# VHH binders against p53848r504to814, part 2

Target 1, 311 residues: p53848r504to814
Amino acid sequence: TYIMAIFNATPDSFSDGGEHFADIESQLNDIIKLCKDALYLHESVIIDVGGCSTRPNSIQASEEEEIRRSIPLIKAIRESTELPQDKVILSIDTYRSNVAKEAIKVGVDIINDISGGLFDSNMFAVIAENPEICYILSHTRGDISTMNRLAHYENFALGDSIQQEFVHNTDIQQLDDLKDKTVLIRNVGQEIGERYIKAIDNGVKRWQILIDPGLGFAKTWKQNLQIIRHIPILKNYSFTMNSNNSQVYVNLRNMPVLLGPSRKKFIGHITKDVDAKQRDFATGAVVASCIGFGSDMVRVHDVKNCSKSIK

## First folded at step 6 (VHH)

Design d1
Fold by OpenDDE, last read:
Structure d1 (fold): chain B 311 residues (1-311), chain A 120 residues (1-120)
Amino acid sequence: as target 1 above (311 residues)
Amino acid sequence: EVQLVESGGGLVQPGGSLRLSCAASGFTFSDYDMYWVRQAPGKGLEWVSEIYPSGGSTKYPDSVKGRFTISRDNAKNTLYLQMNSLRPEDTAVYYCVKDLTYLGSSFDPRGQGTLVTVSS
């Protein structure tokens, strides 16, 4: 299991209120500490740098501001002699293709896109042009302002075009005990599949893609828990559909899965913790669950404690 | 270089049976999911069957379920498709595919396929 450390290079972070928003030197020192904590127990660490908050209903920084916040820092990380570069994987949390381009130029390895390509139609082209880059394809609906209102999931996310679905190598129609209970994860799988198809059609390679079911994005707190429990289903989910008088078949099997439960509201809802930082303990437990259910990568704020949870 | 060579096709009457084979080379056969797909005249590609590396898990569309059986011999780097109770609508060129990205995209099966014709 890989650990992805969240580093918010923004004044308006999801959980820390911009604690890491400072000059490059200060930020780099924080990152060095994160790396040290992670590498104490792990062979490698992923640093996910975000220059723009993607919290639901958050004010979005301009592209220029996002670049200003993230790109110099990424460059500094990659050029740092205080970091074991061979053990540090760099990721940028961005849904903007131009930001992704700039990040790639300075040495980022992963593009973490919470929109799965929905927010920028050029993202897939950028990824396709850079075959050495990994792309995290996340599930969401709508946009930053509307996604939380779009948590209604029906039998088929892609409508009547769906022909067959397979869970654990079995047609879902034969699994009466699971059919109704797995509507959410299957819909998420279908929509991920749809984005996957678009990525591939734009030249992205399958081996570049990791999937993220998008905890906290267009999901209720209960749905987030369901998704975590149903990761094994997602990891073995395939479906057929009709598209433009042709058949499409997508199999998500063996695609790496990322989960990012860290400090999210659904945890707070369960523990009654209003302050995100108070959710670290519970986050550790959830992280353990994520791994137990087959997550290949976990995205976390508290690297030190979550690293222990992973081990 | 990945090579896939399909064989076993031919003319058969409705209700008849055929067994297709696919000889694989140029990759570690036992590590990959394998697929059969087909293309009928004037139609697009259709998924026919899938088998996991170990051979223990298989999938079929409703169109062939109960009639077709996919299997593999990893020691021989060979994929098989047993087709029973053949119907005219099964007429197509059949292709063996390694680790399908997704069906619906332009892909090279890296073989010429084998023609199956079901006709009275």
Scores: ipSAE 0.794, ipTM 0.906, lowest interface PAE 0.7, mean pLDDT 92
Fold by ESMFold2, last read:
Structure d1 (fold): chain B 311 residues (1-311), chain A 120 residues (1-120)
Amino acid sequence: as target 1 above (311 residues)
Amino acid sequence: EVQLVESGGGLVQPGGSLRLSCAASGFTFSDYDMYWVRQAPGKGLEWVSEIYPSGGSTKYPDSVKGRFTISRDNAKNTLYLQMNSLRPEDTAVYYCVKDLTYLGSSFDPRGQGTLVTVSS
């Protein structure tokens, strides 16, 4: 299992007194410590840098501000002589294709896009032009301001264009009990599949893609728990659909999966705690559950405590 | 280098049977899901079947379910497709595929395929 460590380059992490210019040297020192702590326990670490909050209903930094916050930091990380560069994998958390372009120029390895290309129609072209770049295709609906209102998964968006669905090679029609209990994860799987089709059709290579069911994006806290429990379903899900007089077949089996349970509000519902640091204690148990259900990568805030829970 | 060599195609009457083979080399055959796909004249590619590495789990689209059986012999690095109750619409070039995640735009099969013609 891989550990992806979150680093927020937003105003909440930039200064003690407000929204002043952030000190890149201070941020780099924090990242060096984070990397050293992670590498004590792991052979490699993935650092996920975010310059724009993607929390539902958050105010969105401009593209210029996102670049200003994140690109110099990524460059500084790649140029640092204090980091074993062969063991540090860099990810940028962005849904903007121009931010992704700039991050690629300065040495990022992964584009972590919560929108799966929904928020920027040029994203897939950018990824396709850079075959060495890994892309995390995540599920959401709507946009940052609307996604909270789109967590209704009783009906399938692709409707009757879906011809057959399979879980572990069994036609879902033969498993009526599983069919009723898996409506959410199958919705997510189909919508990921639709975005996957678009990515491949735009030239993205299959080896570039990891999938992420998008915990906390267009999902209630109870739905997040269902998704975690049903990761084995997602990882063994396939379907056919009719498109333009031909069959389309999508198979999510053996696709690498990322889950980001850390410090999400649903952990507070489980523990009845609202403080982010207290949620870190409970996050270790949730991370262990994510791994137990088959997650290939987990995205966490507190690498040291969560890594101990995995052992 | 991955190599997949399909064979066993030919002319068969409607209602007849045919068995296709695929010789695999250049990879650890027993580690991978394997697939058959087909392309009818003038039409796009269609997924036909899948089999797990162990050989114990298979799936089929409704168009061939109950008539076609995929199997594998991991000791011989060979994939098979038993086709029974053949129909004229089964006429196609059949391809053996490793690790299929998406079929719906152009893709480049590793083999040349084997032609199955179902006609009187």
Scores: ipSAE 0.471, ipTM 0.815, lowest interface PAE 2.6, mean pLDDT 82
Fold by ESMFold2, look of step 17:
Structure d1 (fold): chain B 311 residues (1-311), chain A 120 residues (1-120)
Amino acid sequence: as target 1 above (311 residues)
Amino acid sequence: EVQLVESGGGLVQPGGSLRLSCAASGFTFSDYDMYWVRQAPGKGLEWVSEIYPSGGSTKYPDSVKGRFTISRDNAKNTLYLQMNSLRPEDTAVYYCVKDLTYLGSSFDPRGQGTLVTVSS
């Protein structure tokens, strides 16, 4: 399992983000320390740099400001002689295609897009033009200001276009036996699949894509727990649908999955009644559960403590 | 270079049977899910069946379920489709496919396919 460490280069974050953005050397030193801690326990580490907050209802930094916060830092990380470059994978957390372009120029490996291409229709073209770049296609609904009001999956119609659904693993019984219990994860899979279709039709290659069900984006805290439990369903989900007298087939089997359980609102509901030691343990238990249910990559704030809790 | 060579098609009467074969090379056949897709004259592509690397699990759309059986021989790098109770609407060019994640406007079947014609 890969570990993705969050580094926030934005003033509205408590973790890994600094208030002194002009001090690239200080940020780079923090990154070097984070990498050394992670590489003590793991063969490689992914650093996810974010210059714009994606928390619900946050005020979005301008594209220019996002570039100013993130691109010089990525460049500095790639140019550092103090990092084992073959063991450090760089990701940028952005939904803007122009920010992705600039990050690619300075050596990023992964574009982590919480919108799955919904917020910028040019994103897929950028990814398609750069076949060596990995793209994380994440599930959300609406936009930053509206997503929390769109978490009603039980009322989501499967639509007349969905013909059949399948699950490809031995730990999940036939869908018809569990259909009412799996409405949430199946609708997430269908909506990811619809974005996947758009990515492929715009020239993105299937081997560039990882999927992310988007914990905390258009989901309640209870829904986040259901998604974690049902990762095996998502990882083995496929369906057919009709489109203008043609069949469309989408198969999520064998696609790598990222989970980011380190959302403060989500964790706050789980840990609100425990002391400091139990809060640390509960956070680690959630990360361990993500791995146990089959997550291929886990996105965390506290790399050192989370790594220890799963070892 | 991935190569997939389909064979076994032909003309058959409604209710008849055919067995299709696909010889695979250029990749480790036993590591991959394998699929059959078909294209009727003048129509789009349609997914027909899927088989796991081990051969232990198979899936079919309702249009062929109960009539078609996919199988594989990993020692011979060969995929099969047994088609029984054939109907005129099964008339199509059949392709075997590796790595099917999306069937739509972006599809490259790799082989020539094999034509199955079901007609009185």
Scores: ipSAE 0.349, ipTM 0.755, lowest interface PAE 3.1, mean pLDDT 80
Fold by OpenDDE, look of step 16:
Structure d1 (fold): chain B 311 residues (1-311), chain A 120 residues (1-120)
Amino acid sequence: as target 1 above (311 residues)
Amino acid sequence: EVQLVESGGGLVQPGGSLRLSCAASGFTFSDYDMYWVRQAPGKGLEWVSEIYPSGGSTKYPDSVKGRFTISRDNAKNTLYLQMNSLRPEDTAVYYCVKDLTYLGSSFDPRGQGTLVTVSS
């Protein structure tokens, strides 16, 4: 299991209230510490740098501001002699293709896109042009301001275009019998599949793609928990659909899965913790659960403690 | 280089049977999901069957379920498709595919195919 450390280079971060918003030197020192904490137990660490808050209903920084916040820092990280570079994988949390381009130039390895390409039609092209880059394809609906209103999931998200669906070692009839309980993860799978197809059609390679079911994006707190429990279904999910007068078959099997439950509101809803930082203990438990259900990568704030949970 | 060579196609009457084979080389056959797909004249590609590396899991679309059986011999690097109760609509060029990205992808390794014609 890979650990992805969240580093918000923004004044209004998801959960840290802009704690990491400082000059590059200060930020780099914080990152060095994060790496040290992670590498104490792990062979490698992913640092996911975000220059723009992507939490639902957040005010979006301009592209220029996002670049200003993230790119110099990423460059500093990649050039740092205080970091074991061979053990540090760099990721940028961005849905903007231009930001992705700039980040690639300065040495990122991963583009973490919460929109799965929905927010910028050029993203897939950028990824395709850089075959050495990994792309996290996340599930969401709508946009930053509308996604939370789009948490209604029905059978066959792609409508009548869906023909059949399959889960490894699971009878589809059983799934049908449990359709009310599994409709969410199947919908998520279908919609991820749709974005996957578009990515591939734009030249992205399958081996570049990791999938994220998008905890906290167009999901209720209960749905987030359900998604975690149904990761085994997602990891073994395939379906057929009609597209352009042809049948399309998509298999999500063997695609790495990322989950990012860290300090999310759904945890707070359960524990009644209003302050995101107070959710670290519960996050550790949820992280362990994510791994237990087959997550290949976990995205977290509390690297020190979550690294222990992973081990 | 990945090579896939399909064989076993031919002319058969409705209700008849054929067994297709695919000889694989240039990769570790036992590590990959294998697929059969087909393309009827004037139509797009259609997924026909899937088998996992161990051979313990197989999948079929409803169009061929109960009639077709996919199998593999990892020791021989060979994929098979037993086709029973053939119908005219099964007429197509059949392809063996390694590690299908998604059906219709131009990047999926496949052979030259073998023609199956079902006609009275």
Scores: ipSAE 0.734, ipTM 0.884, lowest interface PAE 0.7, mean pLDDT 92

Design d1
Fold by ESMFold2, look of step 14:
Structure d1 (fold): chain B 311 residues (1-311), chain A 120 residues (1-120)
Amino acid sequence: as target 1 above (311 residues)
Amino acid sequence: EVQLVESGGGLVQPGGSLRLSCAASGFTFSDYDMYWVRQAPGKGLEWVSEIYPSGGSTKYPDSVKGRFTISRDNAKNTLYLQMNSLRPEDTAVYYCVKDLTYLGSSFDPRGQGTLVTVSS
């Protein structure tokens, strides 16, 4: 299982009203320390740099500001002689194709897109033009300001177009109890599948893609728990659709899965904690559960404490 | 390079049977899910069957379930499709596919396929 460490880029010069990025050296030192701590416990580490908040209802930084916050930092990390570059994998958390393009120029390895291409119609073209780049296709609905009002999964997005669904080799139509218990994860799987279709049709290669069901994006806290428990179902889900003189078939089997449970509000409901940093200790137990249900990558804030709790 | 060579197609009467083969090379055959897909004349592609690496788990769309049987011989790197109770609607070019995730407008079958014609 890979561990992805969250790093939120915070420009010091923003407080001073200037454009100068005076704190990049401090951020790089923090990254170096984070990497050394992680590499003591792991063979490699993934650093996920974010220059724009994707929390529901957050105010979005401009594209120019996101670039200013994130791209120089990625470049500095990749150019550092203090890091074992063969063990440090860089990801950028962005839904903007121009930000992704700039990050690729300076040596990023992964584009982590919470929108799965929904927020920027040019994203898939950027990924397709760069076949060495890994892309995390994440599930959400609506946009940052509306997504949490869209957590109603009783109607399937693909609706009457669905011909058959399978979990492993079992037609879901033949299993009464499974049908009722899995509506949520199958709906998420169908919507991921729809976005996967769009990615492939726009030239993204299947080996570039990881799937993320998007914990905390358009989901209630109970839905997040169901998703974690049902990762084995998602990883073995396939379906067919009728299409104009052709069939569409999507199979999510063997696709790597990322889960990002860290500091999400639903952990506060389980642990009675409302402080995001206090949730770090409880997050370790949730992370271990994600790994146990088959997550291939977990995204966390506190790598050191989470790593210790799962070992 | 991955190569998949389909064979065994031909002309058969309705109600007849036919067995297709696919010779695989260029990869560790026993590690991958394998698939059959088909394309009827003037139509789009249709998923026909899937088999897990061990050969013990298979699945089919309703259009062929009960009539077609996918199997594999991992020692010979060969995939098979036994087709029984053939109908005119089964007339198609059949393709062997490795590790299929999406069948649609950007599909690349890698092989030339083998033609099955079901006619009087």
Scores: ipSAE 0.464, ipTM 0.814, lowest interface PAE 2.6, mean pLDDT 82
Fold by ESMFold2, look of step 18:
Structure d1 (fold): chain B 311 residues (1-311), chain A 120 residues (1-120)
Amino acid sequence: as target 1 above (311 residues)
Amino acid sequence: EVQLVESGGGLVQPGGSLRLSCAASGFTFSDYDMYWVRQAPGKGLEWVSEIYPSGGSTKYPDSVKGRFTISRDNAKNTLYLQMNSLRPEDTAVYYCVKDLTYLGSSFDPRGQGTLVTVSS
């Protein structure tokens, strides 16, 4: 299992209300420390740099600001002689194709797109032009302001297949009960598959893609728990769409899966603790559960506290 | 060079049976998921079956479930499709495929396929 460490690139702020670009040297030092801590226990580390918040209802930085916050930092990380560059995999958390393009120029390895290309129609073209780049295709609905009002998932995933051995901790006495309890993960799988179709049709190669069911994006807190339990279904999900004497078939099997449970509000419902930083105490148990259900990569804020639960 | 050679097609009456074979070479057959797809006259491509590397898990669309059985012999690098209770709508060219992740706007079969004709 790979660990992806979250790093939010933020500007310094004056107490008088001014917004200023963050000190690159200070951020780089924080990243070097983060990498050393992770590499003490792991063979490699993935650093996920974000210059724009993707939390539901957050205010979105402009594209220019996102570039200014993130691209110089990525360049500094790649140019650092204090990092074992062969052990540090660098990801940028962006849904903007122009930000992705600039990050590629300065040596990023992964484009982590929470929208799965939904927010920027040029994203797939950028990825297709760069076959060495890994792309995380994540599930959401709507946009940043509307997504959590779109968490209703219906039982109409026709043409898909479910293997009972992949349904963990679920009553299998009746097949109808099985289908009712897997509606969410099947809908997510189908919608990811539909974005996958668009990526492939735009020239993205299948070996570039890693999928993310998008914990906390267009999902209720109970739905996040269902997704974690049903990762084996997603990892083996396939479906067809038949129309007009033709068929489209998508198979997500053997695609790596990322989960990002860290500091999500649903952990507060489990622990009755609403502070995102304090939810890190419970995150280790949730991360271990994600790995136990077959997540190939986990995205976390607190690498030190979570690393031993992975090993 | 990956090679997939389909065989076993032919003319059969409705209700009859056929067994298709696919000889694989140029890759480690036992490491890969294998698939059958078909193309009926005047229609697009259709996924027909999937089998996991060990042979322990199989998948079928509703159109063939219960009538078709995919199997593999990893020692002989051979994939099979047993087709029973054949119907006229099963008439198609059948292809075996390695690592099928998407069947849609384009399809690039490695073999020539094998024609199955179900006709009174």
Scores: ipSAE 0.384, ipTM 0.768, lowest interface PAE 2.9, mean pLDDT 79
Fold by ESMFold2, fold request of step 14:
Structure d1 (fold): chain B 311 residues (1-311), chain A 120 residues (1-120)
Amino acid sequence: as target 1 above (311 residues)
Amino acid sequence: EVQLVESGGGLVQPGGSLRLSCAASGFTFSDYDMYWVRQAPGKGLEWVSEIYPSGGSTKYPDSVKGRFTISRDNAKNTLYLQMNSLRPEDTAVYYCVKDLTYLGSSFDPRGQGTLVTVSS
């Protein structure tokens, strides 16, 4: 399992006279410390840099500001002599194709896109032009301001299939219960599959793609827990769509899965605590559960505490 | 170079049986999921079956479930499709496919396929 450490290059550090450069040096020092802490416990670390908040209802930085916040930092990380570059994997958290393009120029390895290409129609072209870049195709609905109102998932037929052996170690105990109890994860799989179709049709290679069911994006807290328990279903999910004597078939098998449970609202519901320190501890227990259900990568804020829970 | 060579097709009456074979080369056959897809005359491609590398798990759409059986012999690098209780709507060119994730506009089958005709 890989650990992806979150680094937010926010809030806005804009000021007169070049204070931005001092912020980059401070940020690099924080990242070096983060990497060293992670590499004490792990053979490698993935650093996910974000220059624009993607939290529901957050104010979105301009593209120019996102570039200013994130691209020089990625370049500085990649050029640092204080980091073992063969053990540090860089990801940028962006839904903007121009930001992704600039990040690729300075040596990023992963484009982490919470929109799965939904917010920027040029994203897949950028990924396709760069076949060594990994792309995380994440599930959401609507946009940053509307997604919380789109968490209603309906049961409908699409010609999909799952089998009992892929629901083992879940809350589903009988095959005849499958469609009723899997509505959420099947809808997430289908919507990811629709974005996957567009990625492939635009030339993205299947080995470039990791999938993320998008914990906390267009989902209630109970839905987040169900997604975690049903990761084996997602990892083996396939479906067909038929239209006028034609078929489209999508199969998500063997695609790596990322989960990002850290500091999400549903952790507070589990613990009944609002204390950030105790929530960080509870996050470690949830991360261990994500790994136990088959997550290939987990995205966290506090690597040290989460690593202790894993060990 | 990946090569997939289908064989075993032919003319058969409704209710009859056929066994298709696919000889694979140019890759480590035992590492990959394998699939059968088919294309009926004048129609698009349709997924027919999937088998996991060990042979331990198989999947079928409702249209063929209970009538078709996918199998593999990893020692011989060969994939099979046993087709029983054949119907006229099973008439198609059948292709074997390595590690299928998508059937649609970008799909490109590797082999020539084998024609199965079910006719009285």
Scores: ipSAE 0.335, ipTM 0.745, lowest interface PAE 3.2, mean pLDDT 80
Fold by OpenDDE, fold request of step 14:
Structure d1 (fold): chain B 311 residues (1-311), chain A 120 residues (1-120)
Amino acid sequence: as target 1 above (311 residues)
Amino acid sequence: EVQLVESGGGLVQPGGSLRLSCAASGFTFSDYDMYWVRQAPGKGLEWVSEIYPSGGSTKYPDSVKGRFTISRDNAKNTLYLQMNSLRPEDTAVYYCVKDLTYLGSSFDPRGQGTLVTVSS
């Protein structure tokens, strides 16, 4: 299991009025500590740098601001002699293709896109042009402001175009007990599959892609929990679809899965913790569950404690 | 270089049977999911079958389920498709595919195919 440490490069992360360099230094020190904590228990650590909040209903920073916040830091991380570079995997949390391009130039390994390519039509091309880069294809609906209103899931997200679905290596039509219970995860799988197809059509390779069912994105708190429990289904989900008078078959089998439950509202809803930072303990438990249900990677804020949960 | 060589096709009457083979080389055969796909004249590609590396798990579309059986011999690097109760609509060029990205992908390695003609 891989641990992905969240590092938000936001104004709040910057020192009071200091020079940009000073801010980078401070951030780098924090990252060094984070890496140390992670590498105490893990062979490698993923640092996911975000220059723009992607929380539902959040105000989006400009592309320029996002670049300013994230790219120098990523560069500093990659160039740091205080980090074991062979053990540090760099990720950028961005849905913007230009930001991705800039990040790639300075040594990022992973593009973490919460939109699954929906927010920037050029993203897949960027990924395709860089075959050494991994791309996290996340599930969402709508946009940052509308996604939470789009949490209604129905049979066959892609409509009548869906022909067959396979769950646990079995046609879903033969699984009477699971058919109704798995509508959500199958719907998520179908929509991921649709984005997957688009990615591939744009030249992205299958081995570049990790999938994220998008906890907290266009999902209720109950749905998030259900998704976690149904990760085994997602990891072996396949379906056929009729598209443009041709058959499409998509198999998500063996694709790595990332889950990012850390400090999310659905945890707060359960524990009644209003402050996100207070959700770390519960996050640890959820992370353990994520791993138990087959997550290959977990995205977390509290690396130190979550590392223990993973082990 | 990945090489896939399909064989076993031919002319058969409706209700007849054929066994297709695919000889694989240039990769570790036992590590990959293998697929059969087919293309009928004037039609697009159609998924026919899937088998996991261990050979214990298989999938079929409704169009061939109960009639076709996919199998593999990892020691021989060979994929098989037993086709029974053949129908005219099964007429197609059959391809074996390594680790299918998705059926519409142009990146999937496949051989030259073997023609199966079902006709009275």
Scores: ipSAE 0.809, ipTM 0.911, lowest interface PAE 0.7, mean pLDDT 93

